# Designs tried in a protein design chat: VH-VL binders against Prolyl 3-hydroxylase 1 (P3H1). Part 7

Target 1, 115 residues: Prolyl 3-hydroxylase 1 (P3H1), of Gallus gallus (Chicken) (q6jhu8r557to671)
Amino acid sequence: SHLVCRTAIDEKQEGRSDNSHEVHVDNCILNAEALVCVKEPPAYTFRDYSAILYLNGDFEGGAFYFTELDAKTQTAEVQPQCGRAVGFSSGSENPHGVKAVTKGQRCAIALWFTL

## First folded at step 4 (VH-VL; framework fv_ciduvectamig_arm2)

Design d1
Fold by ESMFold2-Fast, scan of step 4:
Structure d1 (fold): chain C 115 residues (1-115), chain A 124 residues (1-124), chain B 110 residues (1-110)
Amino acid sequence: as target 1 above (115 residues)
Amino acid sequence: QVQLQQSGPRLVRPSQTLSLTCAISGDSVSSNSAAWSWIRQSPSRGLEWLGRTYYRSKWYNDYAVSVKSRITVNPDTSRNQFTLQLNSVTPEDTALYYCTTDYPEWSGYGFDYWGQGTLVTVSS
Amino acid sequence: QSALTQPASVSGSPGQSITISCTGTSSDVGGYNYVSWYQQHPDKAPKVLLYEVSNRPSGVSSRFSGSKSGNTASLTISGLQAEDQADYHCSSYTSSSTYVFGGGTKLTVL
């Protein structure tokens, strides 16, 4: 598992105001201009399913979102809640990112599964 | 320019509720680019941030852990002001109380505008 | 009770440089670049002098500079002037999304 905490101050210090994590795919390298996702290093090509578990809900921003392969057209958004889990396939059907935390601290555990 | 005008000195008895008001000019209390804080200063504890209120599509409050059970910071949009309510006061709450601006999401100007301060004495 | 440690007093003569330290923990000064310094003259509210460790608001003299190393932030005043005689307070953002202050430092210019 992978524990990730981000704060509003961390986002400001890194110059990130709109996204905490840029749009990506968990098991391939996304080329948004070409609309393809290529299974090659350094991607972890063996991942089949991904999950994010939120450990707190007392922050603002930090929404998890999905896009089309263009990494621009948003298809879904999940608002953080303490104890909420978001599960999805790791492949090219689920490009995703995380919006910037605007207040407080967001902590989540990332999990990956191989079938 | 923002200006903050506070109510006058208070003498409060132990166990009573302290209520202070800060009137805002030059900006709206519901401005989405500012927050509104209370800070107190005493010889024994120095400066202590107590809490804030601010509007970002809805109202939010943040409070220091030491006072969280006794404190409320509330906006009043009709009078363009905000208040501090502190319940069950003790002599340790004797201090000079300031209202100030705050900017949780922007480059950390610190507390850049301050009211003149209100002396609060808690004694029997 | 102050969470950040400052010396109670410092002194210097006109033209000299002095430095005031502000020491916290990894959950405040060490964890964030959100340290502010305030100047307070007798019977006046504090005035912001520096923010985000080293940035000066408009109108603050370049004689005031800030830095940070690990858990300690520092305010340096160069070319001391009589009007610099005041109390100086540091503050920091915390991992709880709150603020803490130092105990304050009285600067005497002789």
Scores: ipSAE 0.000, ipTM 0.547, lowest interface PAE 17.0, mean pLDDT 83

Design d13 (from d9 with heavy chain D102G Y103H)
Fold by ESMFold2-Fast, scan of step 4:
Structure d13 (fold): chain C 115 residues (1-115), chain A 122 residues (1-122), chain B 110 residues (1-110)
Amino acid sequence: as target 1 above (115 residues)
Amino acid sequence: QVQLQQSGPRLVRPSQTLSLTCAISGDSVSSNSAAWSWIRQSPSRGLEWLGRTYYRSKWYNDYAVSVKSRITVNPDTSRNQFTLQLNSVTPEDTALYYCARGHPEYWGFDYWGQGTLVTVSS
Amino acid sequence: QSALTQPASVSGSPGQSITISCTGTSSDVGGYNYVSWYQQHPDKAPKVLLYEVSNRPSGVSSRFSGSKSGNTASLTISGLQAEDQADYHCSSYTSSSTYVFGGGTKLTVL
């Protein structure tokens, strides 16, 4: 388990689009140019399922999103809500990232499960 | 917290083997959440990653192409340390040598040793 | 030559923002979201500022931010302070399971 908190971009940087977490896959090494995800060390290849639990909802931005293997084509987005959990397989079918927090602080717990 | 302490000779003659040790505290060299690298720095070449060792289900090593034929990075679980051996050194191997921890999820080097200036000279 | 291209120097004044670029290929910066940035003060080991393009370790100021477009990653420092004067290095994971560094950028705060 892992506690993750991301704070809003300072007002002096208003309009910036930095992501809080870049697109990745939890159990393999994503090569977005080649459109493959290689299940090899040093990645945690033994992870089978991932979950993220939002601990608060009093912030703006910070949406969790899924992409194709190109790390660019968005396939789904989950808006944060206190107590909301997002569960997904840790493999190449679920590349994901987190968009910038634009106001306040986003805190979530990341969890990984091995079969 | 994690600390890395380097030791080894600071003067090596051309054609000999450069040997350095990095002692780890606050983490295990066999930790599944770490990879252990050697990185050097010189004015002419800047920072150069040389190689790493890490444990997952077994030990793995990766080495930079430029040194692959001369380099060995070895873990020592009994002493919680890892070593660099660089064979057949030349004056071009003169550099400040660092050991560093990389984290698989961090994908960067989050703890560094103090550095060891190694001079290759006769 | 360094594998990743950075400008040799950049300068700014207190309170200003500056950006440092790091350009590679599709086999390193362009292929992976595994770019890190390091700050190095004289006679000190490098210290990680950002990892995975834009993530900040605990204790790193929000004035440091990162982004990537194609084969180029960028470090932006806002609200420049005197202590930001240092060398800045980028690194990237590669398709060969290795790491490469940029040549480093000397930041002068005037």
Scores: ipSAE 0.409, ipTM 0.840, lowest interface PAE 2.9, mean pLDDT 87

Design d14 (from c9 with heavy chain T100A T101R G108A Y111I)
Fold by ESMFold2-Fast, scan of step 4:
Structure d14 (fold): chain C 115 residues (1-115), chain A 122 residues (1-122), chain B 110 residues (1-110)
Amino acid sequence: as target 1 above (115 residues)
Amino acid sequence: QVQLQQSGPRLVRPSQTLSLTCAISGDSVSSNSAAWSWIRQSPSRGLEWLGRTYYRSKWYNDYAVSVKSRITVNPDTSRNQFTLQLNSVTPEDTALYYCARDYPEYWAFDIWGQGTLVTVSS
Amino acid sequence: QSALTQPASVSGSPGQSITISCTGTSSDVGGYNYVSWYQQHPDKAPKVLLYEVSNRPSGVSSRFSGSKSGNTASLTISGLQAEDQADYHCSSYTSSSTYVFGGGTKLTVL
């Protein structure tokens, strides 16, 4: 669990594929080219469930999103909202990232649970 | 805040063992969210990761292929530190040695020690 | 040689943007979103500048951004300042559960 704040990327970087957090999986090592996620140390293999809690909503961009194992094919997106929580299993079924923050600052708390 | 403090001999003779210690404050060497690495820097090789130790349910070590036969990275939970042992050194092992926290949350080295210049010569 | 390829030097003027590339293989940069960048001033330890390709640690200016395409990761510094003059190193996780570094790039702000 930790507090994470992301600030806006310079507007002159428009059109880049820069994300605030690149696609990853919380309890295994994702190789997006091979389409595998290897659940072994040093990854935090004991994580079973993940959650993110938004602490503010006065920013633009910064959407949380899910993909297939290729880390490219988007399957879902969650719009930030103050007090909103997103919960999901920590395993290979939920590769996820955070899109660029384009205005302001996004702050959230990340939490992990062992079932 | 987390700090790493290095100590150890700065002059080692060829064929001897290079031994360095990294003392940790502000975190635990047995923290299940961190790993503890040794990295060296030389003009000819640049930055070179050597190895790490870390605790999950038991202790693990990972080592770079180039040094795997000569290297040991060991934790010391009683003193909250970890050590580098590099056997059979040659002048090519002359480098600035750093310890660092390897954080799998980041897949990066977020805290570095001050560095220790080790010269291997007769 | 270093496992990852970086240009030995780059230069720019204050206010400009520069980009430093870091090229590996499918077993490191191409396979994983686990690329980090470090800034090193003379006689100082490296400082993490970016991790997981594009994430900035607390306190790192938004002028620093990262991206990746195929086997090449890139660090871009916008609004170049005199204090940005330093060595920049890239690193990547590998399929062997190790880390590799690039050769380093000396940035001159002229």
Scores: ipSAE 0.359, ipTM 0.825, lowest interface PAE 3.6, mean pLDDT 87

Design d15 (from c9 with heavy chain T100A T101R G108Y Y111L)
Fold by ESMFold2-Fast, scan of step 4:
Structure d15 (fold): chain C 115 residues (1-115), chain A 122 residues (1-122), chain B 110 residues (1-110)
Amino acid sequence: as target 1 above (115 residues)
Amino acid sequence: QVQLQQSGPRLVRPSQTLSLTCAISGDSVSSNSAAWSWIRQSPSRGLEWLGRTYYRSKWYNDYAVSVKSRITVNPDTSRNQFTLQLNSVTPEDTALYYCARDYPEYWYFDLWGQGTLVTVSS
Amino acid sequence: QSALTQPASVSGSPGQSITISCTGTSSDVGGYNYVSWYQQHPDKAPKVLLYEVSNRPSGVSSRFSGSKSGNTASLTISGLQAEDQADYHCSSYTSSSTYVFGGGTKLTVL
């Protein structure tokens, strides 16, 4: 589990204009150009399920989103809400990213599980 | 289907308050997933966002700096509508006024009212 | 004037593709991917075509596509049709947590 807080200032300082986290897959290395996800180090290949728990909702931006393997075609989006949890399988079926925080501070806990 | 219908006086005298209402059908003014905005359009200034109201456990308002001292955007949950009040109007406030649904997390307007031309003159 | 720069007019013939640019700064178009595009026919309210640079709402034709490079966002209309003749407006989020708009572009279908 890991607690992560991001602010609009953090995003600007890191040169991020569109995403807090670039699109990735939690248990393999995504090659979006080749449309494959390879289970190899340094990826944590043993992860089976992932969850994000939002600790606050008084910020703007920071939405969690899913894409196709091309890392460009958005398939779903989850708006942050205090106490909201998003669960999903960690594999190539759920490439995901997090959009930039545009105002305020977003705090969330990330969790990973193995079967 | 969600629809926005505007009403209110089309002629306002200088120094008075401009008041418009936007009635919502097919969605709730207190929806946790939307916000409710006012935008105006004039030949001299083009499109200008004025402000919005929205519910996320409590009511919030955001206002454009240019009108912040004169504007109020208020929800009315009993009638499922929201209003614009713009104080101390001048002829420069003459414009076509739209209500719209927007999203503070996505920053776009997906539904617009029909528009109300408001003329500020004596 | 308008915070974002659009050409005042653009023209094309049926079946062609045209592109409309929307140029801002690193504090709006260049800094964030919150650009939206609206189509407005005479005496009608604007209608959303694209949001977050390139996302199409349900019901919007795939002939409309969007992209961004640096401080410039672009709307491309392929397979131009007579009913595309309209004004097109871009909008962006800014670092001041507000909306800004372009001056609008009049598209003439010849």
Scores: ipSAE 0.000, ipTM 0.550, lowest interface PAE 19.5, mean pLDDT 84

Design d17
Fold by ESMFold2-Fast, scan of step 4:
Structure d17 (fold): chain C 115 residues (1-115), chain A 123 residues (1-123), chain B 110 residues (1-110)
Amino acid sequence: as target 1 above (115 residues)
Amino acid sequence: QVQLQQSGPRLVRPSQTLSLTCAISGDSVSSNSAAWSWIRQSPSRGLEWLGRTYYRSKWYNDYAVSVKSRITVNPDTSRNQFTLQLNSVTPEDTALYYCARDYPEWSYGFDYWGQGTLVTVSS
Amino acid sequence: QSALTQPASVSGSPGQSITISCTGTSSDVGGYNYVSWYQQHPDKAPKVLLYEVSNRPSGVSSRFSGSKSGNTASLTISGLQAEDQADYHCSSYTSSSTYVFGGGTKLTVL
């Protein structure tokens, strides 16, 4: 498990105004232009399922979203809420990112499971 | 109601350390939502933001590049205040110094300011 | 030298409208919607007038409005009053997580 806290100032320090975490796939390296995801290092290829658990809700932005393999076409969005969990398979069917935190601090626990 | 009260020497000799204190009432220096900044004003450079200290599970500092090697902004939780220390001062550091409350995550601007302290750097 | 460019002075008569510009770059004014405006009367600390380009703090008159186009933010004061005579400063967040200010604009109501 991995605890991640991000503030709006952290996003600004990294020069990010639109995304807290760029679109990626948890168990392979996404090539959005080629529409492929390759299981090779440095990706953790052994991950089968992913989950994120929001620990607070007193922030703005920070929405979790899914895309097609092009990393541009948004297919779903989950609004953060204290105690909300988002579960999904770690493979190429679920490219995802996190939008920038615009106000406050977002804390979440990331969890990965193997078969 | 928030008030910021400044104190510290108004005359500093070149090469010495400029030290100012900002006492906070109506809020906590360790507030998770606020940050505490120093800003100075001079005829030649106008308003200049110098740095901030703030608490988000641990203490953080951010400093302007122009002063980063000489500046420290420190909180004092027991006295509910924060300080500016600026080392190796020159006459160019002569300015009106303000402390202010900042909300970097909410971009509300500097909503409360201290009264200002005119610091002269001369022999 | 200030990082953001403002006119040194502007003037108007009671009842008129004036606009003060604040020009930066894509790494400050153009890159973020985090522009603030401050009013400063003689011998007093600056007071926040607008934040996030166009938002007014509670208690600030609707005569003050803000906008941004590209790398330039603007403060407009409508229905000028004698009490508006002051210095006006713009500020922006930067890509290095710092703040920069404009040179200030002296408004004379004559």
Scores: ipSAE 0.006, ipTM 0.643, lowest interface PAE 9.4, mean pLDDT 86

Design d18
Fold by ESMFold2-Fast, scan of step 4:
Structure d18 (fold): chain C 115 residues (1-115), chain A 123 residues (1-123), chain B 110 residues (1-110)
Amino acid sequence: as target 1 above (115 residues)
Amino acid sequence: QVQLQQSGPRLVRPSQTLSLTCAISGDSVSSNSAAWSWIRQSPSRGLEWLGRTYYRSKWYNDYAVSVKSRITVNPDTSRNQFTLQLNSVTPEDTALYYCARDYPEFSWGFDYWGQGTLVTVSS
Amino acid sequence: QSALTQPASVSGSPGQSITISCTGTSSDVGGYNYVSWYQQHPDKAPKVLLYEVSNRPSGVSSRFSGSKSGNTASLTISGLQAEDQADYHCSSYTSSSTYVFGGGTKLTVL
């Protein structure tokens, strides 16, 4: 488990559209140009399932989102809300990133499970 | 291929319980990625989201504050359906009621809707 | 909870462009990029037209586009066609993990 907090100031300034976390896959190394994800270090290849739990909702921006393997085509976005959890498999079917926090502070717990 | 089919009484007297059922085909009411919502529409209030039920290791419900004290949205996994119960109805609850598929973790909107049921609350 | 503000009606002629606004607060439209638009023809259920401000579901014409500035989201319909005559509703996620809707806008294609 890992506590992660991101603030608008830590992301430079409010109004930034840059991602807080670049698109990645939790258990392999994503090569978006080649459309492959390779299970090798430094990735934590033993992760099977991931979850994120939002600890607050009094911020703006900071959306969690999923993409295709190209790391560009957005397939889903998670609405931030205090107490909300989202679960997903850690593999190549769920590339994901986090958009910039534009106001306030976003805190979440990241959890990983091995079958 | 997802279809939502509504059923239930269309006339309810004031102070009674409004009960509607939404039968699901092409998806499971216990799907771990979807949620199942009730939305109503009236000339005076427009569209109003009432609540949802969804399965994520256990069952969850979310309800709009305006109806929270009177509403229950319940799944029935054996019949692949979910229901709306709205207690102590008044003429203000007269509306066209829709069930819909929702994704509370995703911003996809309501992608499939039932046909709608016009419920009139009168004596 | 606050309802989102939309104009009651808008009109245009075939081939024109029209824009429908949807104004909320910083706890809904202004706070998130989670605005959806729905098209509703008479006696039919609403159909999702746009989600996340500007994303189109499969099968929705590119004539429909969305944008947001501050607390106001906008739906623009270009190249108006007779079949676009319908009611248009905006909705937004809120800080309370609920949804709010606008009052709806009736589009008349003259």
Scores: ipSAE 0.000, ipTM 0.552, lowest interface PAE 16.2, mean pLDDT 80

Design d19
Fold by ESMFold2-Fast, scan of step 4:
Structure d19 (fold): chain C 115 residues (1-115), chain A 123 residues (1-123), chain B 110 residues (1-110)
Amino acid sequence: as target 1 above (115 residues)
Amino acid sequence: QVQLQQSGPRLVRPSQTLSLTCAISGDSVSSNSAAWSWIRQSPSRGLEWLGRTYYRSKWYNDYAVSVKSRITVNPDTSRNQFTLQLNSVTPEDTALYYCARDYPEYGWGFDYWGQGTLVTVSS
Amino acid sequence: QSALTQPASVSGSPGQSITISCTGTSSDVGGYNYVSWYQQHPDKAPKVLLYEVSNRPSGVSSRFSGSKSGNTASLTISGLQAEDQADYHCSSYTSSSTYVFGGGTKLTVL
């Protein structure tokens, strides 16, 4: 498991509509135009399940979200909250990204499992 | 001012364990803001990050998939150092090995590197 | 075969500018602002030139600058000097909390 903390990048990030993490799939390479996800290097194909645990809620932005394979059609969003966990399969059914942290610092533990 | 000083055998036989030590000065191996990594460099594979150890209320390790089954990175707080152990080596593990300071929470990369140790795996 | 793609070599003359590209995926270069660049002279350890795409450590010349667009990060060296002749490596933090590197680019100052 890995502790990950992200802090808003001063005035520049406050003005951005960028993601902290672009839409991807954890165990394959997503081709959003072709609507396919290919299990090959450099992707970590061994991952079966992923989880994120939020360690704080004293920040703005940083929401976790899921999309269709087109990486554009949002299907779900999880608002950060201290102690909240998000679990999901690492495969092509769960393309996901993280929206930019706009204020404060987001700390979370990331976990990946092989079944 | 941080310095990393490497030591360990430069010749290892196939199937044996490669063991290197990195001594730290100017910082603590148990610093809660840094991590301590091993990286190797070979002509065929270029630079490869191998793994890290770090203290965040307790000790953690992260390892690259390619070596995860054979690698251990261990801290030694009493001597302010950390070690690499790589089991079952083959000639493909012949490389220049570096230790380095890392900041995985910030993505700052590696700001201080050891001098490097050329390890040859040969019979 | 490195995870990040860099040209094997690049050349320039003193006083000119050159750019080195580093292409990855949305799980590394495209997903984060965690791109670093390293300069390596023969028989020396790599030295950090840039981190977080474009930030310079103290003591690094302003002739070195970085940028990123999509899945490609770029290192630009302006006002080339003979001492810039070296290998240049890019790296990126990944969604797996690991690092990946490019294959390295040999810069020749003609």
Scores: ipSAE 0.000, ipTM 0.537, lowest interface PAE 16.2, mean pLDDT 82

Design d2
Fold by ESMFold2-Fast, scan of step 4:
Structure d2 (fold): chain C 115 residues (1-115), chain A 124 residues (1-124), chain B 110 residues (1-110)
Amino acid sequence: as target 1 above (115 residues)
Amino acid sequence: QVQLQQSGPRLVRPSQTLSLTCAISGDSVSSNSAAWSWIRQSPSRGLEWLGRTYYRSKWYNDYAVSVKSRITVNPDTSRNQFTLQLNSVTPEDTALYYCARDYPEWSGYGFDYWGQGTLVTVSS
Amino acid sequence: QSALTQPASVSGSPGQSITISCTGTSSDVGGYNYVSWYQQHPDKAPKVLLYEVSNRPSGVSSRFSGSKSGNTASLTISGLQAEDQADYHCSSYTSSSTYVFGGGTKLTVL
């Protein structure tokens, strides 16, 4: 398990679009240009299932989202809510990222399981 | 197989900008799995991670809070290198500076390749 | 001034086992399984010995092992050899999504 806290971006920087966590896959190395995800080090290839648990909801932005392998085409988004959990397989079917936190601080626990 | 080679001035005057370059061979600065970091070492503070640059679909930077207002880490894809710029230096910035490879998606993997180090002295 | 606490020095004899501790807080060592250990010989860059508390990179001897309990991570070196004489540094990921290091431990093999 892994506790992650992200803080709001600096609003003085116009046009900033930094993500809190870039699009990735939990058990392989994503090559978005080639549309492939390769199971090799340093990736944790033994991961089968992933979950993220939100610890607070008093922030803005920070949405969890899924994409196609291109890391650009968004397929789903989950709004943060204290106590909400998101579960998904760790493989190439679920590339995901976290959008920038625009106000406050977002804290969540990431969990990984081997079947 | 991966080699990191550092270059840059070894003496910088207080208030000036410290500028170092790290040339990469055996990997690409635009690798979609790696990140490229600067770390310094001094007797008084030990090892300090300063910041990183990395490419996914666009370029990203992460910086340590202690230097965030003064630091820029920039990639150069045409020369396969990245640079450190640290503005408004003081004698406290005197240190041995290293470049290193890192992995943002696997924070616990650590820094697996390091440059040779550059001793930078900040004095008048 | 280092964020993580390590003993300044430790010593042992060839063939002996030695342990180096690395103590932080619940916001770094205690909060994550993302502790790395580095070996540094004089006039050389650090080399990664362990990552994620206890995992060894390819080429690192099985004599090096790691563990963690609460806010303290430990590096154990078994079967000490003369070439193990070096500085050892611990590092941890933090709740601010940055990295912190320990002050370093000088290992002397006598």
Scores: ipSAE 0.000, ipTM 0.598, lowest interface PAE 12.2, mean pLDDT 82

Design d20
Fold by ESMFold2-Fast, scan of step 4:
Structure d20 (fold): chain C 115 residues (1-115), chain A 123 residues (1-123), chain B 110 residues (1-110)
Amino acid sequence: as target 1 above (115 residues)
Amino acid sequence: QVQLQQSGPRLVRPSQTLSLTCAISGDSVSSNSAAWSWIRQSPSRGLEWLGRTYYRSKWYNDYAVSVKSRITVNPDTSRNQFTLQLNSVTPEDTALYYCARDYPDFEWGFDYWGQGTLVTVSS
Amino acid sequence: QSALTQPASVSGSPGQSITISCTGTSSDVGGYNYVSWYQQHPDKAPKVLLYEVSNRPSGVSSRFSGSKSGNTASLTISGLQAEDQADYHCSSYTSSSTYVFGGGTKLTVL
């Protein structure tokens, strides 16, 4: 599990305006140009299922989103809400990223499961 | 309309603690969008931002490197005010001290300022 | 020394344009688009004039404009008026989540 708290201040410090976390896949290394995801280190290849739990909702931006393997074509976006959980398989079917926080602080817990 | 009103001693002896209060009206010290800063001005150093406090799930402080070891900026929600404490003062801390509102989530500048308090550090 | 470098003084006549520079490093002015400018008349607190390099708060004249190139931000005042006579201060956000100011520039309207 991993606690991630991001503020609009953190985004400013890192010069980020569009993404808090770039598009990736949780259990393989994504090559968006080749449209493949390879299970090799340093990826945690044993992850089967992922979840994110929002701990607060009093912020703006910070949306979780899914893409195609090209890491560009957005397929879904999750609106943040305190207590909301989003579950998804950790594999190449669910590339995802996090948009920049534009106001306040976003705190979420990332969880990974092995079946 | 936001108003900031400063109070505190105007004369402090070297090695003592400088303590000032800024009372807020028209906004809340615990506002999730604002931060509350102290800035000082002297002829030799110009304007210097000293630090700020703000609320996001918990209270945070940011402090300027030059004063970080001896400064505290504290909110007081019950009185809707915040304070500056600067320890171990020297004559170089003689300055006009301002409190101000800013925005940690945006860079909209310091948009409301207190009236200023001239603090002299001398025996 | 102030962290950001400004000229100590600048002068102009009514109707002219003047420019004040503000030079920092890649850890402040060069690293972020988070530069503000303040106008200060004698015995008054500073007033925010521009933020995020070039944005004007409500009520600030369009005669005031801002730009940035590399490590240098600039404030330009066009159509100079007598009431523009004041001290002008730049500030920038830093890589330490702090703020730094320039030494200030005294504008004299001749």
Scores: ipSAE 0.000, ipTM 0.573, lowest interface PAE 14.6, mean pLDDT 84

